# Ledger of designs, part 61: miniprotein binders against q6w4x9r395to579

Target 1, 185 residues: q6w4x9r395to579
Amino acid sequence: GHCSLEGGSFVTTFDARPYRFHGTCTYILLQSPQLPEDGALMAVYDKSGVSHSETSLVAVVYLSRQDKIVISQDEVVTNNGEAKWLPYKTRNITVFRQTSTHLQMATSFGLELVVQLRPIFQAYVTVGPQFRGQTRGLCGNFNGDTTDDFTTSMGIAEGTASLFVDSWRAGNCPAALERETDPCS
Below, E stands for the ipSAE of ESMFold2; O stands for the ipSAE of OpenDDE; V2 stands for 0.75 times the mean of E and O plus 0.25 times the DockQ between their complexes.

## First folded at step 7 (miniprotein)

Design a13
Fold by ESMFold2-Fast, scan of step 7:
Formats: structure tokens, sequence, C-alpha cells
Structure a13 (fold): chain B 185 residues (1-185), chain A 89 residues (1-89)
């Protein structure tokens, strides 16, 4: 299954449900018992001054008990806070430059991440069939049914993207993240 | 130990107990599966409490939030498993 983070704050889930959100935090993109050592993909969003959406993807993080791999829009790759030259290989993960504008993180456990660096920082997640029905996060639950793609961190299926997205916050949020209600409909 | 380290150890123990509970269930040992799952439930509830307390006390490491999310998922797995095992007993 394929999940994409494109054009600032647009997401297409593994079950092909598109949605958009506004966010300036770190969010859990994908967690699954199929990921070793309680691993997860996370997406970091920050304010964008030039797009119609007010936020944009600025980094993708793979976090597990052993690794904190960060791929940022600045084209810097770190693991556990230390900058790494590409190609960078661990036991189960290899990060390398696929093209002049794309980085790839390949794994031995059925997860692949491709990051577009230019002209816009974007991410594409591919998971193998073993992940079917075994995923949670912004990329959805990968069960072939789009009606429950907005399953929150508490296991509740929501009809709207905003409640779904808020449930997957993973920190790095500004102190003033109280939602501002627009008085205009 | 820090709250984070304690939460992580309890989560690890609950996970091991659930692996044992699943094996017991597959072997037809429903009473053993039930006992192991109930103990896993106790540990995972405490792991969630400690992880939430660590966050409340200012732990901003994304790992503690990820740990909390996996602990919450394991709690759901434990609850569903206990219901399934209870049907066999």
Amino acid sequence: as target 1 above (185 residues)
Amino acid sequence: DTLREEAERLYDEARKLMEEAIRAFEAGNFEEAFRLAMEAGRLITEAIRLAAEAIKEGDTDPWIILLLRYAEWLAEIVEEFIERVAEEL
C-alpha cells in the first residue's frame, strides 16, 4: 500500500482517501506491530509563508528503540542526533540518494520511504502486504475500507480529518496550539 | 528509574506476557491464556499511567509519546484478546 504527503499539508492514505490538515507539530504517520523495536514513521510540520496552506512538511522521522533517523528539507540526514553521509546503512535500514532530488530509505521489514527534496519537500510511503490491517497513524489503517481511515489513537473512527489528525500528535508542538475558531463559516 | 524507563519496562513485560498468552491460546490452554492476558492488562495499564505522568512532568522526547501510543494499542489488543479467550472458557 501507498501513502503520500504532498503539497504542504495534503495526505492520501493507504486506502486512497485524500484529506488535508493544518498542523505545526510532529505527527505519527505510521505505527505498526510489523515495525521492529516499536518503530514508527513521524512527520514534522511547520508554518509555510508562501503556500495557500499555512503549514508544510519539514522533516520525516523514523523512530525506534535504537534509531532516530531524521531526513529534513535541508537535505541533512541524522541518526540519534549525528549527521550521516549517504549512503548510510544500519542492520535493517539503508538511506541513500535515489536521484539528485530524491532520497530513499529502504528497509528489510517491508517499509520504504521516498522523500522528494525539490521543488517541494514531499514524502511517499510504501508498505508490503504484511501491513494490511496492521497500521495506524496519518496514513490510515490499510484495511481496504475508506470509511474508517480516520481512526484516532483511541481506536474511534471519525468522520472529519481535523479530529483524526489531532489524535496523532507526537510532540514538538508550539505552546499556543489551542485551536482558533474562525467566526466566519 | 525515570518514569519513562519504568513505563518502558512495564510495556516490555506486558508484551512478553501477551506473546505467551497467544501461544497458550494456540495450544488450547485457555485458562493459562486468560491468566497471562489479565496480568498483561495490569502491567499495560500501569505503563500507560507512568508514560502519561512522564509527559505531564515535562518529558518532551517523541519516544515517550510513541511509547504511550504503542502501550495504548497493546491495551486494546489485550482487551480484545481477553474477550476472545472468555468465549472459550
Scores: ipSAE 0.183, ipTM 0.624, lowest interface PAE 5.3, mean pLDDT 80

Design a14
Fold by ESMFold2-Fast, scan of step 7:
Structure a14 (fold): chain B 185 residues (1-185), chain A 89 residues (1-89)
Amino acid sequence: as target 1 above (185 residues)
Amino acid sequence: DTLREEAERLYDEARKLMEEAIRAFEAGNFEEAFRLAMEAGRLITEAIRLAAEAIKEGDTDPWVILLLRYAEWLAEIVEEFIERVAEEL
């Protein structure tokens, strides 16, 4: 299955449900018992440089008991806080430059991450069939049914993206959706 | 520091007990499966409490939030398993 984080603030889930949000937090993108050592993908969003009311993806994190691999929009790759030269290889994970504008994180456990660095920082997540029905987070539950893709961290299917996104915050951050209060009729 | 470490330890123990409970269930030992799952439920409830308390006390490490989310998922698995085992008793 395929999940994408595009255009700064758009997400398409594994079941192909598109949505948009505005948030300035780290969010759980994907958690699954299929990930070794209680691993997860996380996405970091911050305010956009061109519009302060918009947010954009600034980093993708793979976190487990063994690793904290951060791939940031400034093209720095770290693991457990230490900068790494590419290609970077562990027992189960390899991070390398796929093209002049893309980095890839390949794994032995059925997860692939491709990060577009330029012109806009974007991420593409691919998971193998063993993940079907066994995913949670911003990428949805990968069960072939889009009606429950907005399952919150408490296991409740919500009808709106904002409640869904806020439930997957992984930090002490403001709620998604910064509302305008300027005078207009 | 210590709240997060204790939550992780309890989570690991609950996971191990659930693996044992599932094996007992597959062997037809429903009483043992129920006992192990109930104990796993007790430990996972405490792991969730400690992880939530660590976050409330200011632990900003993404790991403790991830741990809480996995512990919550395991709690759901435990509840579903206990209901299934109860049908066999």
Scores: ipSAE 0.382, ipTM 0.755, lowest interface PAE 2.8, mean pLDDT 81

Design a15
Fold by ESMFold2-Fast, scan of step 7:
Structure a15 (fold): chain B 185 residues (1-185), chain A 89 residues (1-89)
Amino acid sequence: as target 1 above (185 residues)
Amino acid sequence: DTLREEAERLYDEARKLMEEAIRAFEAGNFEEAFRLAMEAGRLITEAIRLAAEAIKEGDTDPWTVLLLRYAEWLAEIVEEFIERVAEEL
């Protein structure tokens, strides 16, 4: 299954349902029992003042009990707050430069992430067949039915993207994150 | 301990109990499977309450939200498992 985050503010779910995003915080893109150590893929959005989109993707995060891998639009890769040189390998995850404009995160557990850095920051998520019917978040539930792709964190299927997106917010917004990283400011 | 730390501890205990419940079920020990799953349900309900309270009180850590979402998913698994086990009793 394939899920994409494109054009700054557009998402296409694993069941191929497209919608537009207007959030400015961190959101759960994908959670699944198939991900080890309670892992999840998250997307960070911020205001876009230089494009026709009101918000745009600025980072993708893989978060688990062991790892917090952040891939930002500035081409910086960190794990648990420490900058990493590519290729970066852990037991189950490898982050490397796939092309001059693309980074890839390959895993041993059936998740692949490709991030386009230029000209526009975009993300492409691929999951193996073991994830079918076992995903939640902005990428949808991967059950072959687009009518319930907007299932909120409370299990309610919505007809519109707004309530769906808000239900998957994961707390950190860019303004709050900036304040936390500089205690003397 | 913070609300998040207590929620995480209860979530981990509930998951362990569910692993034991599944093994008991596979061994044909349906009453034991039911007992373990009911206890897991109690713990996971409390984990959800504490994680939600932490967020309400201003916890902005993405891990806390992720913990809540996995706890909610485990609660659904527990409910479905209890129904399955009840059919065997």
Scores: ipSAE 0.521, ipTM 0.813, lowest interface PAE 2.0, mean pLDDT 83

Design a16 (at its last look DockQ between E and O 0.92; V2 from the best seeds 0.79)
Fold by ESMFold2-Fast, scan of step 7:
Structure a16 (fold): chain B 185 residues (1-185), chain A 89 residues (1-89)
Amino acid sequence: as target 1 above (185 residues)
Amino acid sequence: DTLREEAERLYDEARKLMEEAIRAFEAGNFEEAFRLAMEAGRLITEAIRLAAEAIKEGDTDPWTFLLLRYAEWLAEIVEEFIERVAEEL
């Protein structure tokens, strides 16, 4: 399953549902019992550079009991607050430069993260089949029923999408602004 | 010892009790599974309360928020498990 964070503020879930939001906080992107040591993938959004209402992805964080790996748009990688040179390897995680514009975090537990650094900071999350029906967060529940995910098409209910995003905040931040929830709408 | 640290200890204890409850259930010991799950439910409810209180009192650590979300998920698992075990009693 694939989840993407693109164009600064667009998210496409594991069930291929796109939505957009505007918020300035750290959000839980992926939480699962399949992740060791109570791990989670998080996304940090901050004010864009050009508009009061626009926000953009500025960092991706893998947080567990052992590790706090931060990959920022500045191409800085830290673990538990210490800057790391690439390639950086722990027992279960390797972070390396895949191309001149992309970093990759590979894991032994079925999670892969690819971060595009330029021209726009973006993230791509891949999870193995063991994660099906076992995920929560901004990337969705990965239950495979995209045809029945049209519970979300209950008028698209913009307020509900905002509450969904706010429920995944991992910081004392303002509530997300309700914006276009579907790039096509 | 902070509210978050206490919540984490209770969460860890609830997880261990649930692992024992699941093993008891798989062994056919439904009364023991129910007892262990009920105790796990008590502990996880308190863990949620303490983690939420820590956040309300100004804890900004992403770990505290993650702990709260995992505790809430475990509470749902405990509720489903208790309901299933009760059908066997």
Scores: ipSAE 0.716, ipTM 0.874, lowest interface PAE 1.1, mean pLDDT 83
Fold by ESMFold2, look of step 8:
Structure a16 (fold): chain B 185 residues (1-185), chain A 89 residues (1-89)
Amino acid sequence: as target 1 above (185 residues)
Amino acid sequence: DTLREEAERLYDEARKLMEEAIRAFEAGNFEEAFRLAMEAGRLITEAIRLAAEAIKEGDTDPWTFLLLRYAEWLAEIVEEFIERVAEEL
């Protein structure tokens, strides 16, 4: 399954449902019992443009009881706050430079993350088939049905991206918007 | 934070009790499976309450939010399991 975080806060879920939101927060992108040590992949968004509500991806975080790996748009990789030389390896995770513009986090548990650093910061998440029906978060539930990909943290399928995204906040942050607001003059 | 730490401890204990409940169910010990799952449910309910209270009191650590989401998910699993075990009783 593939989930992508592109451009100005565009997301495509594991079931290929596209949406956009605007928010300044850390969000749970993917949680699953398939991730060891209560792990999750998180996405950090911040203000990025001329518009009052324009936001974009600034970091991706893998968080578990053992690790807090941060890959940020300033091209620095940290684990638990310590900057790391690449390639960087733990027992089950390897982070390395795939190309001059891309980093890759490969794992032994079926999660792969590719981060495009330039020209804009984007992320591409791939999970193995064992994750099917076993995911929650901004990447959706990976059950082959787009009608329930907007399932909130309370297990309720929503019809709008903003309510769905808001439920996955991992911080005390303002509510997300589906579309950029553009105040006149 | 003591609220977050206590919530994490209760979540961990609830998860262990559910593992035991599932093993009891697989062994055909349905009354034991039910008792263990009910206990896990009580612990996870308190873990959810404590994690949510920590957030209300200003805990901004992403781990606290992740813990709450995993605790809520476990609670769903526990409720489904209790219903399944009750059918065998």
Scores: ipSAE 0.648, ipTM 0.840, lowest interface PAE 1.3, mean pLDDT 87
Fold by OpenDDE base, look of step 8:
Structure a16 (fold): chain B 185 residues (1-185), chain A 89 residues (1-89)
Amino acid sequence: as target 1 above (185 residues)
Amino acid sequence: DTLREEAERLYDEARKLMEEAIRAFEAGNFEEAFRLAMEAGRLITEAIRLAAEAIKEGDTDPWTFLLLRYAEWLAEIVEEFIERVAEEL
């Protein structure tokens, strides 16, 4: 499964459902029992301009009981808040520079993350087949059905992205704005 | 313990109980499976409450939110399992 966060406010789920939202919060992208130690991948969005529609991805966070890795445009910060030189390696996670503009987080548990740092901060999430039907968050549920991708944290299918996205916030933030837009348009 | 820490403890206990419940179910011990699942349900409900309360009181740690989400997910699993076990009673 492939999930992408592109163009600052566009998301394509594992089931290939595209949508757009504008929010300035931390959101859970991927929650799954396949992630060790109750892990999750999160996305941090912030204002990139003066209008409410000017929002952008500014960081990706992997969080578990054992690990906290924050990948931003300028640095990689780990559990103790220290910026780490790359490559950074834990027991089952490695963060390294893939190219001059791309970082990669590789794992032993079937999660891969590629982060484009420039010119636009973007993220690409790949999960193995073992994750099928066992994911939640903004990346959807990876079950081959796009119609139920907007399932909230409470298991309720929403018709709009705004309520769906808000249900996955990992902070006290304003409500997200939603617009149905093809990220490829 | 903080609200989050207490919620986490209850979540962990609920998860453990569910694992036991599943084993009981697989062994054909449906009554025991049901009992364990019901207890897990009680604990997970309280875990959710406590985590939510922590957030309401100003806990902004992403882990607290994540804990809440995992607890919510487990609650769904518990509920579905209880329904399944009930069919065998």
Scores: ipSAE 0.847, ipTM 0.921, lowest interface PAE 0.5, mean pLDDT 94
ESMFold2 (binder alone), look of step 8: mean pLDDT 89; pTM 0.881

Design a17
Fold by ESMFold2-Fast, scan of step 7:
Structure a17 (fold): chain B 185 residues (1-185), chain A 89 residues (1-89)
Amino acid sequence: as target 1 above (185 residues)
Amino acid sequence: DTLREEAERLYDEARKLMEEAIRAFEAGNFEEAFRLAMEAGRLITEAIRLAAEAIKEGDTDPWTMLLLRYAEWLAEIVEEFIERVAEEL
C-alpha cells in the first residue's frame, strides 16, 4: 500500500482517500504491530515559509525504542540527535540518496519511505501486504474500505478530516485547522 | 524515575505477558492464556493512566505520546484476545 504527503498540506491514505489540513505539530503517520521496537512513522508540519496561513511538511521521523531517525527538508539526516553521513545503515534500516533530489529509507520489515527534497519537500510511504488492516495514523487503516479511513486514535470513524488529524497529534501543539471547506456564497 | 519511565516498564511487561498468552493459547492452554491476558490488561490500564498523567503534567517528549498510543492499542488487542479466549473456556 501507498500513502503520500504532497503539496505541503495534502495526504492520500493507503486506501486512496485524499484529504488536507493545516497544522503546526508532529503527527503520527503510521503505527503498526508490524513495526519492530514499537516503531512509528511521524510527520512534522510547520508554518509555510512564504505564507503563515498555510503549513507544510518540514520533516519525517521514524521513532522506535532504539532509533529516532529524522529526515528534514534541509537534507540533514540524524539518528538520536546525531548527524549521519549517507548511506547510513543500521541492522534493519538503510537511508541513502536515491537521486539528486530524493532520499530513501529502506527497511527489512516491509516499510519504505521516499522523501523528495526539491523542489517541494514531500514524502511517499510504501508498506508490504503484511500491513493490511494493521495500520493506524494519518495514512489510514489499510483495510480496503475508504469509509473508515478517518479512524481516530480512540477507534472512532469520523466524517471530518480535522477531528481525525487532531486525534493523531504527537505533541503539545494547537489543534489542526482545515482550509475553508464551505464554498457557500 | 518518571511517570513516563514507569508507564514504559508496565507497557513492556504487558507486552511480554501477551506474548506468553498467545503462546499458551496456541498450545491449547486456554485457562493459562486467560490468566496471562487478564494480568496484561491490568498492567496496560495502569500504563495508560501514567502516560496520560505525564502528558497532563507537561511531558512534551514525542515518545510519551507514542507510548500512550501504543498502550491504548495494546489494550484493544488484550480485550479482543480475552473475548476470543473466553469462547474456548
Scores: ipSAE 0.011, ipTM 0.456, lowest interface PAE 9.1, mean pLDDT 79

Design a18 (at its last look DockQ between E and O 0.98; V2 from the best seeds 0.79)
Fold by OpenDDE base, look of step 8:
Structure a18 (fold): chain B 185 residues (1-185), chain A 89 residues (1-89)
Amino acid sequence: as target 1 above (185 residues)
Amino acid sequence: DTLREEAERLYDEARKLMEEAIRAFEAGNFEEAFRLAMEAGRLITEAIRLAAEAIKEGDTDPWTYLLLRYAEWLAEIVEEFIERVAEEL
């Protein structure tokens, strides 16, 4: 499964459902029992301009009981808040520079993350087949059905991305705004 | 303990109970499975409450939110399992 966060406010789920939102919060992208130690991948969005529609991805966070890795445009920060030189390695996670503009987080548990740092901060999430039907968050549920991707954390199917996205917020933030736009258009 | 820490303990206990419940179910001990799952349900409900309360009171740690989400997911699993076990009773 492939999930992408592109163009600052566009998301394509594992089931290939595209949607757009504008929010300024931390959101759970991927929650799954397949991630060790109750892990999750999160996305941090912030204002990039003066209007409500000017929002952008500014960081990706992997969080578990054992690890906290924050990948931003400028640095990689780990559990103790220290910026780390790359490659950074834990027991089952490696963060390294893939190219001059791309970082990669590789794992032993079937999660891969590629982050484009420039010119636009973007993220690409890949999960193995073992994750099928066992994911939640903004990347959807990876079950081959796009119609139920907007399922909230409470198991309610929402018709709008705004309510769906808000259900996965990992902070006290303003409500997200929805704009139905195909990122591929 | 903080609200989050207490919620976390309850979550962990609920998860453990569910693992035991599943084993009981697989062994054909449906009544025991049911009992364990019901207890897990009780604990997970309280875990959710406490985590939510922590957030309401100003806990801004992403882990607290994540804990809440995992607890909510486990609650769903517990509920479904209880229903399944009930069919065998």
Scores: ipSAE 0.847, ipTM 0.922, lowest interface PAE 0.5, mean pLDDT 94
Fold by ESMFold2-Fast, scan of step 7:
Structure a18 (fold): chain B 185 residues (1-185), chain A 89 residues (1-89)
Amino acid sequence: as target 1 above (185 residues)
Amino acid sequence: DTLREEAERLYDEARKLMEEAIRAFEAGNFEEAFRLAMEAGRLITEAIRLAAEAIKEGDTDPWTYLLLRYAEWLAEIVEEFIERVAEEL
């Protein structure tokens, strides 16, 4: 299955449900018992240029008990806070430059990440068939049904993206719904 | 010891108990499987409480949030397993 983070703040889930959100936080993209050592893929979003109402992907993180691999839009790759020269290889993960504008993280456990650095920072997540029905996070539950792709961290299926996204925050950040929005003002 | 470190320890213990519960179930030892799963449920409930408390008290480490989300998922697994074991008793 394929999940994409494109055009700043657009997401397409593993079940091909597109949505957009505006948030400034680290979010869990993918957690699964198929990932070794309680691993997860995360996305970091921040404000877009001069627009405070728009946000953009600025980094992708693979976090586990052993590793904290950060791939930033500034083309820096770190693991556990230390900068790494590419290609960078651990026992189960290899990060390398696929093209002049793309980095790839390949794994032995059925997860692949491709990051576009230029002209816009974007990410593409591919998971093998063993992940079917075994994923949670912003990329959805990968069960072939788009109606429950907005399943929150508490297992509740929501009709709106904003409640879904806020449930997957992995940081002390403002929630999208902390204040009431007046649509007629 | 921090709230997060204690939550992590309880989560790890609950996980080990669930591995033992599954093995007991596969061996036909349903009473032992039930006992182990009930204890795992108690530990995972406390792990969730402590991880949530750590976040409430200012822990901003992404690992603490991830730990809470995996603990919540394990709690669901434990509840489903207990229901399955109860049918055999």
Scores: ipSAE 0.677, ipTM 0.861, lowest interface PAE 1.3, mean pLDDT 84
Fold by ESMFold2, look of step 8:
Structure a18 (fold): chain B 185 residues (1-185), chain A 89 residues (1-89)
Amino acid sequence: as target 1 above (185 residues)
Amino acid sequence: DTLREEAERLYDEARKLMEEAIRAFEAGNFEEAFRLAMEAGRLITEAIRLAAEAIKEGDTDPWTYLLLRYAEWLAEIVEEFIERVAEEL
């Protein structure tokens, strides 16, 4: 399954449902029992410089009981705030420079993350088939049906991206702005 | 202990109880499975309350939000399991 964060504010779910939002927060992209140690992938959005209400992706975070890996445009930072030279390895995770413009986080548990650093910060999430029907977050539930991909953290399917996105906030932050009528896929 | 630490302990205990409940159900011990699942439900409800309270009191750590989201998901699983076990009683 594939989930993408593109163009600063566009998301395409594991079930190919596109949407757009603007918010200044950390959001849960993906949680799943298939991720060890209560792990999750998170996305950090912040204001972009053109418009007061426009936001874009600035970092991706992998967080579990054992690991915290923050990938931003020029740094990979771990639990203690120290920048790491690449490749960076733990028991289950390797972060390395795939190309001059792309980093990859490879894992032993079926999660792959590719981050485009330039010209625009973008992220591409791939999960193995064992994740089918076992995901929640901004990347949707991976059940083959786009109609319930906007399932909130309370398990309620919503018709609008803004309520769905707001339910996945991992911080005390303002409500997101939706532009669902402009899909990127 | 912080509210987050208390919520985490209750979540972990609820998860353990659910594992035991599932094993009891698979062994045909439906009354035991029901009792364990009901107990897990009570613990996870309190874990959710404590994690939410930590956030209200100013805990901004993304881990606390993630814990809350996992606890909410487990609560849904527990509710569905309780209904399934009740059909066997």
Scores: ipSAE 0.601, ipTM 0.818, lowest interface PAE 1.4, mean pLDDT 85
ESMFold2 (binder alone), look of step 8: mean pLDDT 89; pTM 0.882

Design a19
Fold by ESMFold2-Fast, scan of step 7:
Structure a19 (fold): chain B 185 residues (1-185), chain A 89 residues (1-89)
Amino acid sequence: as target 1 above (185 residues)
Amino acid sequence: DTLREEAERLYDEARKLMEEAIRAFEAGNFEEAFRLAMEAGRLITEAIRLAAEAIKEGDTDPWTIILLRYAEWLAEIVEEFIERVAEEL
């Protein structure tokens, strides 16, 4: 199955449902029991100055109990906060430059990520057949039915992208910042 | 952050109990499977509460949110499993 994050703010799910959203937060793209060590793939969106949209993809993060791999639009790759020279290899993950404009993260567990660095930062997620019906997040549930691709983190199928996307927020967004400030200010 | 650490510990324990519950179910030990799943349900409910409280208190670490989402998913699995086991009792 294939999921894409393109054109700054467009997403096509594993079940081929396209949608667009506007948001400036980290979002969960993919969670699955097929990912080792409670792994998850996340996307970071921030304000865009060059796109017609208000937001654009600025980084993709793979987070597990072992690793926090960040691939940013600045072409910096880090793991657990340390910058890594490419190719970078762990036991189960290899990050390398596929072409002059593309980086790839290949894994031993059926997940592949390709990021386009130029002319616009975009991401392409591929998962093996073992992930069918076993995914949650912005990339959808990969069950062959597009009518429930907007299933929120609370398990509710929505007809619109807005509430669906907001349910998959993973921190460092305006709502979280407002909560940290004194409401009696 | 003690709330997140305790939530993670409880989540890990609940997951281990569910692995044991599934093995007991596959072996035909339905009463043991039910007991283990009920205990997993108790632990996962507490893990969700603690993770949600950590977030409510300002924990913006993505790991805490991912932990909460996995704990919520495990709670659904536990509930479905308990219903299935109850049919065999």
Scores: ipSAE 0.446, ipTM 0.787, lowest interface PAE 2.5, mean pLDDT 81

Design a2
Fold by ESMFold2-Fast, scan of step 7:
Structure a2 (fold): chain B 185 residues (1-185), chain A 89 residues (1-89)
Amino acid sequence: as target 1 above (185 residues)
Amino acid sequence: DTLREEAERLYDEARKLMEEAIRAFEAGNFEEAFRLAMEAGRLITEAIRLAAEAIKEGDTDPWTILMLRYAEWLAEIVEEFIERVAEEL
């Protein structure tokens, strides 16, 4: 299955449901018992341009008990806070430059990540068939039914993307906290 | 230990108990499977409480939230497993 984060604010789930994404936090993109060491993919969004209402993808993170691999829009790759030269290889994960504008993270456990660095930072997630019905997060549940792709972290299927997205927050949200101090229009 | 570290230990203990519960179930030891799963349920409920408390007290570490989401998933697995084991008792 294929999930994409494109154009700064668009997501297409594993079941091919498209939606817009607005947020300035770290979000769980994919979690699954098929990932070793309680692993997960996360997406980091931040303010885009001068507008406080605009957001875009700025980094993708693979987090597990062993690794915190960050691939950022400035083309820096770190693991556990240390910058790494490419190709970077661990026992189960290899990060390398696929093309002049794309990095790839290949794994031994059925997960592939490709990030486009230029002209716009974008991410593409591929998972093997063992992940079918075994995924949670912004990429959806990969069960072949688009009507429940907005299943929140509380297990509720939502009709709108905003509650779905907010339920998958997984980190510091300084821009969201700043917005909360503004009165509702 | 921090609330996060305590929650992580309880989560790990609950996972171990569920692995034992599944083995007991596969061996036909349904009473043992039920007992182990109930104990795992108590531990995972406490792990969720502690992780949520850490977040409310300002823990912004992505690992803390990821662990909480996996603990919530394990709680669902425990509930479904207990229901299946109860059918055999």
Scores: ipSAE 0.471, ipTM 0.799, lowest interface PAE 2.2, mean pLDDT 82

Design a20
Fold by ESMFold2-Fast, scan of step 7:
Structure a20 (fold): chain B 185 residues (1-185), chain A 89 residues (1-89)
Amino acid sequence: as target 1 above (185 residues)
Amino acid sequence: DTLREEAERLYDEARKLMEEAIRAFEAGNFEEAFRLAMEAGRLITEAIRLAAEAIKEGDTDPWTIMLLRYAEWLAEIVEEFIERVAEEL
């Protein structure tokens, strides 16, 4: 299965369901028992200046009990807070420059990540068949059910997408918290 | 010159390591091939950084420009080779 994070704010799930959202937080893209050491793939979104998207992808994070690998739009790769020269290898993960504009994270456990650095920061997630029906997060459940039809018209309900996305926040977002604590009476 | 000369040295060393990595792979020594290729990748990444820095600092020698291109090409070869070796591990 394939999941993509494109155009700053578009997501296409493993079941090929496209949607768009606005958010300035860290979100869980993929959690699965197939990922070793309680692994999870996450995406960081922050404000952008484009008229049709107020937020865009700024980093992708792979987090487990052993590793915290961050690939940033500024082309820095870190693990556990330390900058790494490419190619970078751990026992099960290799991060390397696939082309002048793309980085790849290859793993031994059926997960591959390709990050486009330029002209727009984007990410592409590929998982093996062992992940079918065993994924959770913004990339969907990978259950093979393509008959889920939430819209019969041209419109994507932002409120519905927002609620779905909010359920996968990986931490507190100061902007949302400060807005909610505004005293009105 | 210092930046370009260091980039050249790193590029040459990375190239030699890749030749050794290919020989190790052909001999079935996949762990050694991976180790050598990873070291080549480290050196070639630094070579690219130094060559790019030399150009930013005003080095307009055609060889410096070509060296950056060769280093970027070798980096792509290292990436493909590491993928092939990883399949055997």
Scores: ipSAE 0.000, ipTM 0.072, lowest interface PAE 23.1, mean pLDDT 74

